VH-VL binders against Large ribosomal subunit protein uL3c (RPL3). Designs and how they scored, part 9

Target 1, 266 residues: Large ribosomal subunit protein uL3c (RPL3), of Bigelowiella natans (Pedinomonas minutissima) (Chlorarachnion sp. (q7xyp4)
Amino acid sequence: AAAARASSSALVALPGGRMIEVPHMTKDYRDVKVCSRQRKWEIREHMRDPIKMGLMGTKAGMTTYYDDEGIAHPVTVIALEAGNVVTQVKTKETDGYDAVQLAYKETRDRTIPWPERQHLRKHGNVKAMKHLKEFKIADVSEFTPGQQLKAEELFEVGDLVDVSGTSSGKGFQGSIRRWGMKRGPMSHGSKSHRQHGSIGCSATPSRVYKGLKMAGRMGNERKTVKKLPVMMVNDEEKYIVVRGSVPGKKGTIVELRPTKIVGKHC

## First folded at step 22 (VH-VL)

Design o3 (from j4 with light chain S28D)
Fold by ESMFold2, look of step 23:
Structure o3 (fold): chain C 266 residues (1-266), chain A 119 residues (1-119), chain B 107 residues (1-107)
Amino acid sequence: as target 1 above (266 residues)
Amino acid sequence: QVQLVQSGAEVKKPGASVKVSCKASGYTFTDYYMHWVRQAPGQGLEWMGYINPTGGYEKYNEKFKGKATMTSDTSASTAYMELSSLRSDDTAVYYCARGELYSGYFDYWGQGTTVTVSS
Amino acid sequence: DIVMTQSPSTLSASVGDRVTITCKASQDIDSYVAWYQQKPGKAPKLLISDASSLQSGVPSRFSGSGSGTEFTLTISSLQPDDFATYFCQQYDESPYTFGQGTKLEIK
């Protein structure tokens, strides 16, 4: 058992090829708690706390860890590429609402249009960055243009975060993958292993019925995966590790925000 | 007149740390990024990284990540670079250099600070 | 990382000679190249930016040309003060990188 646990650690490549070893993680699923009415009320009171600042990152990879019970614990490494710099700070006085704009992923100056570079210069003298995102938060007073955000100052191990990103593009998908239809025979000389089966009748109505499940595109939508525990935060090596999967493929830009809804199911 | 004046030469033992200063004058310190460039004896120039004095955003050449730490003190118009865990191959002249935000060449340089690491 | 390759490493010339130093980039960097002069014991001095733009106070005998991946620094009529080491530098993307240098010495 000990050998299996030790082998569940994995090296993960960050952008730029630097390698890190993800610490062993464990989770005992027997700790699932039943929520009473009182507990649900306590959770709702906590959820009224002011919304706090988040960060952006890049999905670097996944691995799985097996605990003592044999349960797989998928883990996602999120790289902190150059950026997470505060740009525009919006207040009710200036813009009618409170928000912090964050710039992420430094890039070549010439890939960013002059108007956006002028915006970045005006708001903190910031290098050209590939992504700008607003974070609506309760208190913007602690954030100034040009400020470098540090993950260790915003998150700690055990915090719950919501991770948003663009789901994986799967392109045009056959009926089996999109709708879970049964595959054709693999070994009986069939050449249509993923072909959609018959979609019409010969006698009546001699047409394709509306509403039949057919091939179509999947993915390429904004998705948020909620309540992911932060397993590791490391500003020196520039990564965050969360338990579970995050939207998108390796290289997808993701937004980490403090969870709005906590402990709903204990 | 723009000037960058660096701290004096340092001799250190392996494993020690050194902090080099770069005092700027003749311009608005927060309008420009401060870069650091090293030159080993008889060798070429290596860009080490920069700091934005506005807000402290820093970026390092991957080669020097974990070795160098760049900071600034806006009230003193001074940038700093600390080198940790010094080794003999860290012996070099270290320059500070001023760079405009979207013009990544260095128009003004400090005089250089020689750091010698010997046992 | 963008590699800047200078040639030659050492160049011997006489006063009055026309001197050419070449720098090649490992990828297209448009015109984001600067040239520096460094004398022994001194900091580098900016000569040229944007591949061809002469820095204020630099003599007109210095010129730069090139785009894309190949760049040239030319000194049209060498003067005694021009014996130094010359570096090219790209600033198209981080990490900014320098050529290995060209030592220009008296024949």
Scores: ipSAE 0.644, ipTM 0.834, lowest interface PAE 1.5, mean pLDDT 81
Fold by OpenDDE, look of step 23:
Structure o3 (fold): chain C 266 residues (1-266), chain A 119 residues (1-119), chain B 107 residues (1-107)
Amino acid sequence: as target 1 above (266 residues)
Amino acid sequence: QVQLVQSGAEVKKPGASVKVSCKASGYTFTDYYMHWVRQAPGQGLEWMGYINPTGGYEKYNEKFKGKATMTSDTSASTAYMELSSLRSDDTAVYYCARGELYSGYFDYWGQGTTVTVSS
Amino acid sequence: DIVMTQSPSTLSASVGDRVTITCKASQDIDSYVAWYQQKPGKAPKLLISDASSLQSGVPSRFSGSGSGTEFTLTISSLQPDDFATYFCQQYDESPYTFGQGTKLEIK
C-alpha cells in the first residue's frame, strides 16, 4: 500500500524561537520545512561518554539551520517513526557477540510473515515492525526485550553519530560519473570524449582484472556517513537533526549509530 | 475471569488534567496490549491509542497526541491514561480495552470512566 | 485514516425479523473487522472478530460476512435482547476506526 501523503505537519517550536515543520509520524516526510528563524547551536567542545546505542529513523529531508553567529549549517532531519523497540538482546554467551536488535516502523500485522511475527511476539511482545536491525554495542545489559528506546535518552546535542543507509540509485552510469574518470579531448579529431579508454594490456595479463572500474549501476548501496554531529533531538515530535547529508532519498530508512572513534583520545 | 475495572467518574474544569486508571485481573497483564477508546455523548467510538505493558511502547492516534498520555504499572496490573489541558469537547466516557498483540479488536472492556469538563 | 461507513444509522425492526447492518471501508482491509454491541450505559461487547468469527457466548443468530471493503452483520431472528447500538471496527491499520454506529430500535 502506497504510503499516504502527509496531509498535515506538526510545527515544532525550538529553543531560541526557531521552529521546524515536520510531518506526523504516520505521514509522508517529504514536506518537512524549517522556519527561517535562527537557532543557537554549539558543537560540544569535549567528547562525552560514547553513545551507548543507536536508533533507526526515516530521512525526512534536508534544510539549513543558522547558528547564533549567523553561520549556515546544512542539516538532515531524521524522523523517528513508531518503533525503535528492543526485540532481542544478543550476548557473547548466547550468540557469540553482543548486539541489540531493534524493530522499527510499525506496520500492518498481515504484512509481515508468520515467523517474523512469532519472533516479535517471543521477544518483547512487539507489534509488527517493518524493519529489524542489529546494533553491536559494548554493553547490552541495559537493554531488555520490549523496551522502547527514546532519542533524548541516547543522544545529546553535539554527539557524533554514524548514519548508515542505502544510497540513492542512479541507474547505469558511465565511468566518468561513476568513478570520476576524466574525459578525453573534445577537439583535434577525438571521438573518445567520454569513453572508458584502455582496460588493460595485451600480453600481460591478457585479461581484464576483476574489479576494474567501469560503467555500471551507481548507487543503491549501503553507505555510511561518519561523525555527523547531532544538532537537535526531540522525542515529543519524534525527530533528530544531524549536521550534513545522510544516505538515501527522503523516506528511506537510516541507522544512527555511535561513531567509532579511533585514536588516543578515544 | 478477565476483568477491567476503571476509576470513577471525574468532573474537571477547563485547563485541568485527569488521570484515569484501569486495573486488569484474570489474565497476564503483560501478554496483552491495553487500548483506550473514548465515546462522546451521543457519539461513536474513537480509538485513542494503546500501550504495550511489557516495554512501555505507546502508540497514539494523532488526534490525541499531546492530549493523552498512556502509562502502565506492571506490578499493579494497572494501565493509566492522563488527559491534559482539558476542554469541553473532551467530555466523554473513556474505556480501557484489552487487545491481543496481533489482533486489533477488543475482547474485554472496562466499565468506562465518565470525564466531564465544565466551567 | 481508514473510514468505516456504517449503514443504516437507525434501524427499526420487530422481534423475529432478519436484520442486516452494513459497513463499508474506504480501502481494502481484508477481513480485519470486528462487530460490537453496545447497550445504553454499558461498554461495547465484542460479537464478531475477523469479519465472521463469532465470539464465545454470542448467540448463533448473529453472523458476520464480508471481505475487502464491504462487511455485514446479520441477525437472523431478532430477539428482545438484541435492541442496542452496533458498531463495526477495522483493525487492519492504525489508527483503528469505528463505524458511526447503528441504533436498532423496536418497531
Scores: ipSAE 0.541, ipTM 0.778, lowest interface PAE 1.3, mean pLDDT 86

Design o6 (from j2 with heavy chain K65R, light chain S28D)
Fold by ESMFold2, look of step 22:
Structure o6 (fold): chain C 266 residues (1-266), chain A 119 residues (1-119), chain B 107 residues (1-107)
Amino acid sequence: as target 1 above (266 residues)
Amino acid sequence: QVQLVQSGAEVKKPGASVKVSCKASGYTFTDYYMHWVRQAPGQGLEWMGYINPTGGYEKYNEKFRGKATMTSDTSASTAYMELSSLRSDDTAVYYCARGELWSGYFDYWGQGTTVTVSS
Amino acid sequence: DIVMTQSPSTLSASVGDRVTITCKASQDIDSYVAWYQQKPGKAPKLLISDASSLQSGVPSRFSGSGSGTEFTLTISSLQPDDFATYFCQQYDESPYTFGQGTKLEIK
């Protein structure tokens, strides 16, 4: 007996004003697998996989789906704007490491400096693009300058991806929010604490240790959200949907890469 | 010496598809983008999109997304445009036109291919 | 999308006349304008690029001018071969767009 719930989702606007509707999702990727012998083996085999190619996209917005039990799950729509064209292919022979450079998001010629435009002409005769990003991968032999990458060739529904981008700015933040430090008084006196030598280094210097967590600017930094399931890939409508949130606000350029790390507790 | 020669006129029923070819000669095919422009009877010109023969990068006017598919065969120096799910309002002359990388204007044009969609 | 508006839609003139065709863009497109001539049953022919640069093999009686949002094509002394339809085109950003055309007819 199949649960016949009507497919209904909020419309999401893509760059350029097109509206799309995210279809109903029937699989829940939220739960952590039981730590079985088979699961431990699966994690170890995944860690041996060669690093595969990714893509760039633009955060278009978020919407919600309801699973068969009525639980709401957030999803992010990532638009595939004009681009994802291979430019420079680096090899260990030519550059000392293997990488593929992608160009993403076409722009007017006059907004790109002449030297960068000549770089694009040299490497695949590529139109002016707003973003260039290298992807260090295991095997570059499949990629040639000027090649158009398609999301349906790189990702399938159910794949796990890591999504990187610039996080939204939060301004200056205190240690509680920035680092999650506890509030309230702590029993730490300089005389008694140093004399007992019970915490860290037995001789505490008169300086702040490198790496101590302190208040500071939060956000507007490069962040990666890991292990997001791909819920839909659609090259015709130019979008990909992942479960969860991605860094940045609507319009943020993001990078999607196949996830390397699947789980740590099992 | 530069010449773009298109395939002949086509008459199709609604719902069918058509594939127009554009054979280039007199220049290095992969050095230039190939554009497609349509002209409905008695109407103006409408840019449909382009393909980069180097690597196959395609860009479409949003109006034609899902309608047109552009491809190329670099060994034959030939560009193709396929129109799917034809309707009567797809009746037009379709031109291929050559454009330089940094220039969005078209210095050489094919002779045009008339596609007629009628019941 | 950048809208290109031509005026006039039709223009009647005699051989030897000086004519001008104007084209207005919906936003500043610098000088990224081309002009084409199209005769019945033929493909368009490029006349002018970059608003004012005359293409090789085009007679010097054709000239273009303008920048920003307003552009003109001028034919200084009409010849019988010049009766055709003329289009402006912007190429500042995609989608590239054309004016609706100006049909130049014999009076």
Scores: ipSAE 0.652, ipTM 0.828, lowest interface PAE 1.4, mean pLDDT 82
Fold by OpenDDE, look of step 23:
Structure o6 (fold): chain C 266 residues (1-266), chain A 119 residues (1-119), chain B 107 residues (1-107)
Amino acid sequence: as target 1 above (266 residues)
Amino acid sequence: QVQLVQSGAEVKKPGASVKVSCKASGYTFTDYYMHWVRQAPGQGLEWMGYINPTGGYEKYNEKFRGKATMTSDTSASTAYMELSSLRSDDTAVYYCARGELWSGYFDYWGQGTTVTVSS
Amino acid sequence: DIVMTQSPSTLSASVGDRVTITCKASQDIDSYVAWYQQKPGKAPKLLISDASSLQSGVPSRFSGSGSGTEFTLTISSLQPDDFATYFCQQYDESPYTFGQGTKLEIK
């Protein structure tokens, strides 16, 4: 059924109002291993080498990406705004762990506290950036303060990434929506259609256990979608396309991190 | 004394590319950002973008994304701007200008490079 | 983008006159405004930064004022060397933008 669909390019709005056209997937994109989905693709040979470093990005939106066979792939376009500059390199010797701090999304100088501005000045002579995040990596020797990271140098088509971000807030939600609990009977005199039900026993433990799943606020928490394949990288237009959905609404900041793979295969 | 010296005037055909250079002297090249500003004949000034010579961080005006590419050579204390796919409307004087990290104003300017695009 | 609206586009004045050029920003940009003087065939010269900070070597007859959305460049007593085009520029937010310019001509 997918092969019968006419493939078309997709337009996606990037931050700042710029529109990009996402082209059709060519045969070069076919051998992508999808670890988090039902469909498994062949792993490219380059997948044998782990990604060295992550990036920050802005979720631009989702679209459908058609391959040469007419197969539709849900994809997320992640804009790479001004930033992804190395500010600080932490090492085991100096800080007790290896990590690279990135600054992302240039902002007005006046919006950044003075200590943070001084930090950016000291470490790489970088303008005010809205977001600072550390990426723990195995080898930090290749990174220097002030260094602009490029997506095409870090990511290739077929690479697997973990995408982290803040999930969309959904407000106060019932137990059914929040936790996937089942509803009660709808007939036979039932008055407990969507109620939580029992929350404990009488004598033992004679209390509600901490952490019991109940109604409450849903979303607006840090989530990570793991093992998403990179479908496209474009440094000229400053975006990366990953297969699948990523946390957050349009405009939210996401972190692309190397996937932690156990073994040779995801 | 701070000086920014740009390359000479260029005449190009549509579709061609041109690379303008800006050699800095009289200050530490990596301590300041290099901005590029263009001015079409009889028109105002347009900020094109900047490059941080330290690490190569670049920021472009979206209007010039894909048109302009900024680079720098710290060893030569020189900034470069390449314009690709030249059109007639790219005819302008192009200036390099020095900017401080925490300042977006330009205290020193190059003499300008006239780029003329004609068939 | 922040739009800088400069007025007037052209101003005719005589030597000794007090001249005022205005620049309006499309949004509040605090004091992140610079003024430039440009003579024909020359690069712009920075006159004032941070709305009111006179640059070294610039005559005291030049002054800048304003905050928020309205900014002014004033020449207290116009001298023959002051006939040029003047530009305001905001640097509060990228992309940095200039006013359209004010051509100061001799009356």
Scores: ipSAE 0.659, ipTM 0.843, lowest interface PAE 1.1, mean pLDDT 88

## First folded at step 23 (VH-VL)

Design aa1 (from o3 with heavy chain K65R)
Fold by OpenDDE, fold request of step 25:
Structure aa1 (fold): chain C 266 residues (1-266), chain A 119 residues (1-119), chain B 107 residues (1-107)
Amino acid sequence: as target 1 above (266 residues)
Amino acid sequence: QVQLVQSGAEVKKPGASVKVSCKASGYTFTDYYMHWVRQAPGQGLEWMGYINPTGGYEKYNEKFRGKATMTSDTSASTAYMELSSLRSDDTAVYYCARGELYSGYFDYWGQGTTVTVSS
Amino acid sequence: DIVMTQSPSTLSASVGDRVTITCKASQDIDSYVAWYQQKPGKAPKLLISDASSLQSGVPSRFSGSGSGTEFTLTISSLQPDDFATYFCQQYDESPYTFGQGTKLEIK
């Protein structure tokens, strides 16, 4: 649906209080549909060469971008704080799998245990970083310990990324909200509008199966939002913009990984 | 003997750029961080940022973000700092200084490079 | 940013005097403080690291003390060569910050 609004920039606060203006996107944006029904080949047709490596970032916030057609795009700005330095390169020969370990978010030296500091020292003479994460990639040969990764070298507009993080905690929630269960009748004398309903059978199995979806704590778990298109990359201002929402609240750490295209549908 | 030798004094016009070099000797260049510190005339010392010659990791003081760009050449054991869009308030002595990985103090300093911005 | 408040800004003393310079941090920075001496037209020289560790080649008349938020540089007996500007620096957290400096001049 076209909005009656002209294309506009948006202001977003980065970690540390720095304000940035997300500029109008001038690059040719390829419309990537994020739908579970989208065929794999349709996604592949839209993609360029595979992304070589992922990054860590900090969720700065969300805003809305209006394109030249007047279409509103919800976008998330991910700040790239100090870090994204290669520490350890793991290979099939040494570790049994290929991966690159990144260090992210520089912190005070005294907040990092001595063994971890020695690890960082050994692997690229890296400053104390708060987060260490491994990224499994197909080819690790291009990465060396101590290497600073740049977003503009890794990502282009239109690339698809999987963004992982810890989802926002929502407390104890009912089955409708937590699991998307349907509600009961609202009229005709119903007293079970939002009740859970049946939780099993009487004679067989005469118990509630383990793992049955019921009310409980929701959120604060690792979640991945898949196939988010990169809308903008700016290493000068140290942020990346992706379309859609990402897990977590403002200030939480997220991992940007190359999208895995598997199966027949997205 | 550890030595840091900086390039000579520079006089630039407003809007110009200047690149200061710092050649290190007497130690393994990649084992230490190179820091840059500014001192305006009659003023105190301001930390600008540092670079890890290993891999090129760099961190800037937010005050100098967009103003200063730090680079290094391991083959030449030389660190560089480029200042862009020079203004009169960029007039200062710029120092390179060596720092250990987990020690943010500076044990060896360059002689300083005076950058003068005048119309 | 961590602010280092150095005092006094100017200190007049005589040769042989005991001199004390103080530096207060806006936050607890443990012992991550260094002291520098700077003479006119010269680069700063590191005197003390980790609040109290005297650097090699620095005279024993220099000493540092303190932890947390208050730090002191002491010169037990001032010598003619000690007239200079002194700076404290914190390196607990980036950006690294310096005190305003203390100019030690002859009385």
Scores: ipSAE 0.829, ipTM 0.923, lowest interface PAE 0.6, mean pLDDT 89
Fold by ESMFold2, look of step 24:
Structure aa1 (fold): chain C 266 residues (1-266), chain A 119 residues (1-119), chain B 107 residues (1-107)
Amino acid sequence: as target 1 above (266 residues)
Amino acid sequence: QVQLVQSGAEVKKPGASVKVSCKASGYTFTDYYMHWVRQAPGQGLEWMGYINPTGGYEKYNEKFRGKATMTSDTSASTAYMELSSLRSDDTAVYYCARGELYSGYFDYWGQGTTVTVSS
Amino acid sequence: DIVMTQSPSTLSASVGDRVTITCKASQDIDSYVAWYQQKPGKAPKLLISDASSLQSGVPSRFSGSGSGTEFTLTISSLQPDDFATYFCQQYDESPYTFGQGTKLEIK
């Protein structure tokens, strides 16, 4: 690179106002798929892995890391607020499928309805938590009600995760604002309302076009950003760092799940 | 009769660690959270955090994060709190206290453990 | 953090007096207040929960009242055993916090 950039990260605020500084990251992850024979083998082996447990977090903020080659590596800090406690463990014998229910983000007792508090009491004697989410996994035998999950035991640097969350709501917007489509001049001499052109060469291009570029709400949808490398895991300071962006704005609750599908074009 | 019996007084140098025990009897240990509360000499009470004996879920007052580590041994009906990197301002009486799951008041208290940190 | 402020910090009274200790919260905490009595060298003892619910074995001369942000502990006829330090505590949200204490002394 022409000039070395500072490798230290800026401060990021966690929920509750505590500030952290993400330390210098020793190993870079390169998201390049060359489709070599070894890379194809790695993808096939990952697809055979049993589905492993994930956890929940809160988007705390983003920072940028420039490596010694001058390449920008945007990262998102995901706070681990109080919670990530196993509650109900479902098995095929009891519930027809294997899953672990996780409680996240402790709150005051009066915020949680009595029936939900009784559910938490029954399943691990768990404090009132704002969020209950189910994780379908291959092997539930390692999990018991009341168990505290630790991020450093579930993830390591370099793991790929899918991060799910709700994007921010912006209300209803016309197609011009939502997708940036240009309206031609109508009042003074325009002869054409410009069209998008062909979307594809398939039998049903008009359906695909209508579903993709119509007026509607921007944001406020669940979305999953896939294949994000884990850059740092820190249970003492209660955060995880992933490369890239995650859904939603600061404060959004996200679910981190191990990536099942690694490659699409190899 | 519900009873919480704590370990004896400790005198430590700055930088050392101490582990206080709290043995419970007269109730089902795993049905209640165990809380820890400190009282510096001549001062009021400060809640430090709790542990759920059932699964080991812990929560700390942010003031004591990194200072205190709470654990429990269900087979011995005993809760523990370890204080690390002791400083002179950690000198206090430390209490364990029993709390119901959804009621944050403390109906039974240990007798207290005095920890003195001096050079 | 919810701040609990007790008044007075010290209170001198005689046996038979009616005494009142006030506790103010920095925000609305409904009725999630407990009161404790602590004698020197001893652990605190729970007197009242839920602002006004008297614990079993606590003499009926103790009573509590209040809701929202202001709470009161009253001893209707002070006895020799009642000279101690009293604390209020909120348990509406974590971290749970105590008042600074009120020392009740013999006049």
Scores: ipSAE 0.739, ipTM 0.871, lowest interface PAE 1.1, mean pLDDT 82
Fold by ESMFold2, look of step 23:
Order: C-alpha cells, then sequence, then structure tokens
Structure aa1 (fold): chain C 266 residues (1-266), chain A 119 residues (1-119), chain B 107 residues (1-107)
C-alpha cells in the first residue's frame, strides 16, 4: 500500500521506527466544563493551585485533527520513550526544598559516566538514562525512587499542559528579521535595502554600547508553549497527543507540566 | 545461595491467559532487575523484557509488546509474568533470570516454566 | 536490533579436543558479550561475561576472546560434561539478543 519513503499526514513515526496512525482522535475539547467568571479578589484562590508532577517526552511529529465543521487543527504527537522514572526525591528536610528528579530515555550503560551511573544506582536502582530533570512540585510524598511514571495516571484528555523545549535554530538573521527593524528607503538609486542602520555613537566612546539591537542567532532557546489541550494519552502505544505546536524539531526532548492556571478564572 | 524457583507447567487453550511466578531467595530482591527469556521448542533464546522491583519500571522487547505483562511483589520476593491471548506459537519454556543493573547478562536462572497452548 | 550470528550451528568433537565457537555482531558492541551453556531440559548457565571474564565456578578450560564485532568461545580440552548447546548474547543495547546456538555433539 503506502510508499515507505513518503508518509501520509495521518502517519507519525515514533522513535525506534514504529509508525502510528492517530485513529482515536478525541472530539473537540470545548465540551469540557468551564467555571463561572469571578471577581478579581476571588480569583487569587484559584491561581494558587499546587504545582503538580509532569513528564518528559520526545516530539515525534504533527498531524491534522478535523472538527465537526471540517476545520483543520494541528496536533503534535509526543512519544514516551523508555524512562520517566523517579530517581532522587528531595524534601526540605534532606535538601532544603521539595522536588522530584526524573530520568528519561534509556541508553547504553557505556554512554553514561560512572559517577552519574552511581547516582542512578543509589536513587532507585535506575538504568542509564540520557536526561535528568528536576521538577519542583508542591507534594513529593507520592513519589519514590525507582517509580515508573505513567502518562494515563498524570494526565487526562482535556487537561491543559505547558510544554517546554529548545526551539529550532535558524542561524544568523539580519536585524530586520530578528528585531523587526525597518528596511532602508526603497527609493530609485538606493542600494541599502537590508543593511543595518548606524550602530553606536560615532565619536565617544568608540566602542559599541551594550543593548544595541544587533544581528544574532534566532532560536536555540528554552521555550514554553502554554495551555495546550491533551487530545489523547496512550501508555500502551507510548505517546501523548496535544493540540497545537510544540517547541523544537522532530526528536526534541520536551517537558510536559500541568498548566498552573487552568480554565476561565472563577 | 541465590535461587529462582518458578511455578509449574501449564496447559492452556488458545485465547486464555497464564501467569508465571518466579520466587527469588538468597539475595536482596530489590537490588537486581528480573528478566524474562523464552525458548520455543527446538528454538533459541529470546529476551522478553525486564522489571525493576524497586518502583516497577518495565521494559519490553517490541516483539512481545501487548502480549506480556511483568509485575513484582517485593514483600514476597516474587516476580510475575502474565501472557494474554495465548496462541499455539506461544508454546515455549519461559525462564526468569536475574540481571545486574548495568549488565544485561544473566547470572542466575529459574528452572523454567513450560507453557503449552493446545487447540 | 543487534543480530548475533553464531557459527557453526553444529559441532562434532571428541573428548580432549580443542573447540572454538564464534559469534559475529551486526554492529560494534565493544566487549558486551556473554556466553551460556545449556543442557537438554535445563536452564542456560552463564560461562563468560564481558567477552572474556570467566564466571566463578566455571572450569578454566573455558575461555572467551574478541572485541568489536567478532567473538569466540574456546574449550581447551573437551570433557564429557561439555556436550551441550552454547549461546552467545549481546547486552550492549536492548533488546538483548542471542545467537541461534551451537550444538556440541560427541563424535
Amino acid sequence: as target 1 above (266 residues)
Amino acid sequence: QVQLVQSGAEVKKPGASVKVSCKASGYTFTDYYMHWVRQAPGQGLEWMGYINPTGGYEKYNEKFRGKATMTSDTSASTAYMELSSLRSDDTAVYYCARGELYSGYFDYWGQGTTVTVSS
Amino acid sequence: DIVMTQSPSTLSASVGDRVTITCKASQDIDSYVAWYQQKPGKAPKLLISDASSLQSGVPSRFSGSGSGTEFTLTISSLQPDDFATYFCQQYDESPYTFGQGTKLEIK
């Protein structure tokens, strides 16, 4: 049937080469309950929701969700590679603050230096993992070293999550693109269409002042996309689907955290 | 002395399930991963996956994803493997085997549990 | 998945013979190879880990060598107890995989 080198928009490749088709797309999340609007001083109580545990994943690709009216919505498939194992659990008593360290993406033993392997052994007898990330959360009492976290236990369809990752690199960009600086005049005879304007003072000092807008790298920064609805959670097939785009290219490691402020303010 | 003792042979019909146990003794159960390896009649050995008794981290060979479910009971020092939706090609001897954390070789093996699926 | 190709599939030898069994890996696996002995109706027994490290209680007539993609198990002076099936196994990365086996028979 389908050509092996050309993927349809309905198919997404997971790490390890397994292809999935997203046949269990959830209906529009707008059917979820929303709270009533409340006055500003009442809203503070709901903004204090305890910080809850998150998870790590790998951006696998994007596909299209069509709603009942035929409108296309992009969704991102986030693979759950081997890992999401609790290692060190920090408490105020042991470390001065509450946090859970999570290990993600099992790798060959020889890839991980001996001191890090000893850390993993001491904190839950955990296999060598490529990524360790600390999650500062309100309540660490339910987490123990060595515990396997499962996405279906942490997230439900309709939940809002914040997804963090490293944005794609775009190389050097001219001052126009990075900062939105104006182009020079396009008058007859003008040769300066995309160059910088004057930089710095010409006389004193001869050096360039800090803070001037200059050409530079674009992308390769930590970025968080907030309030993405969870469309599907599947621990059997090892993926999560969120609505919208996620930072980074295919293969980027991402962190999913429950959105701190959810729903309409009550 | 390290010892792994498995449950007895099973005869099942296609579509049934079976749960094989592996009781460990002579070492600290939570210090080692428990692996499962199968051997079909006249065939070689196939690694099926492992479980970390500390916290329940599981990893499966893709070949057996959805077929096998591995669990453990640390209070009983016992590992379990459940095979679902049995077919005749699931007929095999199933071994539990102990593995060191950062070594994927198996220093101690259970005696094996023969599972026969007959239609 | 790393494929372990074992040769020969069957080996006939006499007591006192020196025998060698080889395994080839489909990629460089450094020294992450183990060797097992299996007698009929019994579980495999670990002989060698780390390509060449002899396990405690295994007779010194067994030895292993190799690195990278090619590995050997050698029995220097075959004993009657050594007639069995031998497997190599890689553990460099999961899924861990075994060779197809070498049956060592009495000649």
Scores: ipSAE 0.704, ipTM 0.862, lowest interface PAE 1.3, mean pLDDT 81

